# VHH binders against Hexosaminidase D (HEXD): the designs that were tried, part 41

Target 1, 346 residues: Hexosaminidase D (HEXD), of Bos taurus (Bovine) (a6qnr0)
Amino acid sequence: MRLVHLDLKGAPPKVCYLSEIFPLFRALGANGILIEYEDMFPYEGHLRLLRAKHAYSPSEIKEILHLATLNELEVIPLVQTFGHMEFVLKHEALAHLREVARFPNTLNPHKEESLALVTAMIDQVMELHPGARWFHVGCDEVYYLGEGETSRQWLQQEPNSKAKLCLSHMEAVASHMRARYPTTTPLMWDDMLRDIPEDQLSGSRVPQLVEPVLWDYGADLDLHGKALLVEKYRKSGFSWLWAASAFKGATGVNQSLTPIEHHLRNHLQWLQVAGSVPADTLRGIILTGWQRYDHFSVLCELLPVGIPSLAVCLQALLHGDFAENVKARVENFLGISSLEEMSFRR
Key: E = the ipSAE of ESMFold2; O = the ipSAE of OpenDDE; V2 = 0.75 times the mean of E and O plus 0.25 times the DockQ between their complexes.

## First folded at step 18 (VHH; framework vhh_8fcz_2)

Design W_61R (from S_53W with A61R; at its last look DockQ between E and O 0.95; V2 from the best seeds 0.86)
Fold by OpenDDE, look of step 18:
Structure W_61R (fold): chain B 346 residues (1-346), chain A 122 residues (1-122)
Amino acid sequence: as target 1 above (346 residues)
Amino acid sequence: QVQLVESGGGLVQPGGSLRLSCAASGFTFDDYAMSWVRQPPGKGLEWVSGISWSGGSTTYRDSVEGRFTIIRDNDKKMVYLQMTSLKTEDTAVYYCARMKYAWGDEYVFDHEGQGTQVTVSS
């Protein structure tokens, strides 16, 4: 699977624009979309406060999903449930659920209300995504985990650890999903799992509950390191893994132009990783297109600016290389005479 | 010049065992996952087993799980497939294949050997 990540933070595309680009996605070789909603989802009831003023309506969500279906793009919704909770925890009414009072990034995992909040978010999103085979629950960059007052006290007790704390919350979220939506598999970013020892991973239920997404956006991947990480996760009990590359929004917090060569290299290296692990290991790759680094950050390059990069990356993945014939195809898709003219080098 | 040379095939009775070998040359062996694939009579190519570059991870087709074992020796640049409890349906030409990449059920190999015939028959 090749999924295009739509990050709706800060600069969500209009539905009409999506209708134009979805056919292009499909033509370029994508067969899915990862939609990160954040405050763009039309949350209802007590979660209405999470909406941006210009959040999509339920009808717009329905239309987006319909368009995706028409273009044979499977949709995976993404809701942050641990880190990157700024759009949630910035609200005074929910600030008490912060791990650290002054930082809205990290959810307090000790409070039952925290779990209730994120599961309610998941439920509302799932209500509009009834056929979702996967659901991404985020869980990346939980920066302040263990630094809250309750966590500090808790960590003073043996055998407690930050890893245990992290896995506990992940397990709770995933368990909710597995119970409530047995045909939907939760996905999680893997960064918080990377340094957790194999025995602790395997000792938890997380490997049986989720499929981790191994993300790295660099242009110089440690190929063997990545393969070893894949192996570690497999040994820990994870059945399927995902990769995540980047086609935009990964080369600077305020990047305005997309360095296509960087992203191409990133994808080619992920192909190499995929060639170094056995079959039935990596389920697919998510081409991430970040719009901004967090809720309070400035925008990265806009989606339209990133389309050439996406084209290059998708076609590289589809064909397994970026030979001259692939380059020519991309140029044809984009209606340009030379890709080099579009290339931004940082 | 990438080369893969299979050996070890033959005729065996149901329930029997065979060990296939693949000798690799012409490339950095431990940069690639290796696989065994097979083509049954009148059927298309099907993936059988794979092993990571390091040999630390292995995967198997469901129908061969528990019966087949894939092993590699990076020092010798060899891949092996130990087949036990062979069944008539295992009859096929078996190929050693270098993996280019794999996503889900999409397997792409950039090199295959000449194959070795495995026949399971009473």
Scores: ipSAE 0.845, ipTM 0.935, lowest interface PAE 0.5, mean pLDDT 96
Fold by ESMFold2, look of step 18:
Structure W_61R (fold): chain B 346 residues (1-346), chain A 122 residues (1-122)
Amino acid sequence: as target 1 above (346 residues)
Amino acid sequence: QVQLVESGGGLVQPGGSLRLSCAASGFTFDDYAMSWVRQPPGKGLEWVSGISWSGGSTTYRDSVEGRFTIIRDNDKKMVYLQMTSLKTEDTAVYYCARMKYAWGDEYVFDHEGQGTQVTVSS
């Protein structure tokens, strides 16, 4: 699979715009979308406080899903359940669920109410996504885990560790999904798993429950290091893995490349990683399009600005390279005579 | 010029064993995963097995798992397929192939050899 990540944080696209670009995604070679809602989902009932003023309505989400179906784009929803929970934990009514009372980024994994909260969020999103084959539960960048009062006490007991704490919460969330939605497979970002030893991963239940998404957005990947990480996850018991690249945002500090050149190299590097691992290892690649890195950050470039980069990256993935014939196809799809018109983005 | 040369095919009875070899040249061998694919009589190509760049990870078609073993030797630039408990349905031309990429069930190979015939018959 080739999925386009639709990051709704801070600026949800109008449905009419999506009706224009979903056909373009499919024509360029995408066959799915990863929708990251944050507070743009129309939460109801006791979760109503989570919804932004300009969140999509249920009818708008149903139309988006209809448009995805019409364009042969499979949809994977993303709901954060561990880190990146500021949109939830900023609210006074839920602040008692913070890992560290002063910081609203991370959910306290010890409270029964914490699991009840995120499972209720998942359940409401799944009501609009019946039959989803995958559901991404986030779990990236879980800052300050282990530093809360309850966690400090728990960690003082000799068998307990931060890795065990992390895996325990991941297992609880994934187990809920598997039990309630047995045909839906949870996805998780892999960054919190990367430094956990193979024997500790293998000794947990997480590998039997989830498919990890290995992300790296750099123009120069450690190709053999990525391949070794893939081998470690396979030995740990994960059946399938995903790659994740970036078509917008996340350019790093290297200013010698235009943004499109940076992202193209990132994708060509992931193709080399894909060629170093055997078939039946990678389920797909997610082309991420970060709009906002966290709830309190300023916006990255908006989706329309990133479309030329997305076109280049998707066509490179589809054809396995980026030669003059592929470049001409991108120019044809975009209705332009040259990509050089876009090299001046600042 | 990428070259893949298969050998070791032949006629064997059901239940027998055979070892296929693939000699690689013309590229940086240990940057690539390698695969065996086969073409049964009158059918299209089907993937059989794959092995990672290092040899640290292997994958198999369900129908051959436990019977076939893929091995690589990066010093000699060789790929092998050790076949045991052969069945008549294993009859095919077997090709050594270099992985370009695979996403799910979309398998793409950019080079293959001439193939070696394996015939399993009473």
Scores: ipSAE 0.816, ipTM 0.934, lowest interface PAE 0.7, mean pLDDT 90
ESMFold2 (binder alone), look of step 18: mean pLDDT 83; pTM 0.839

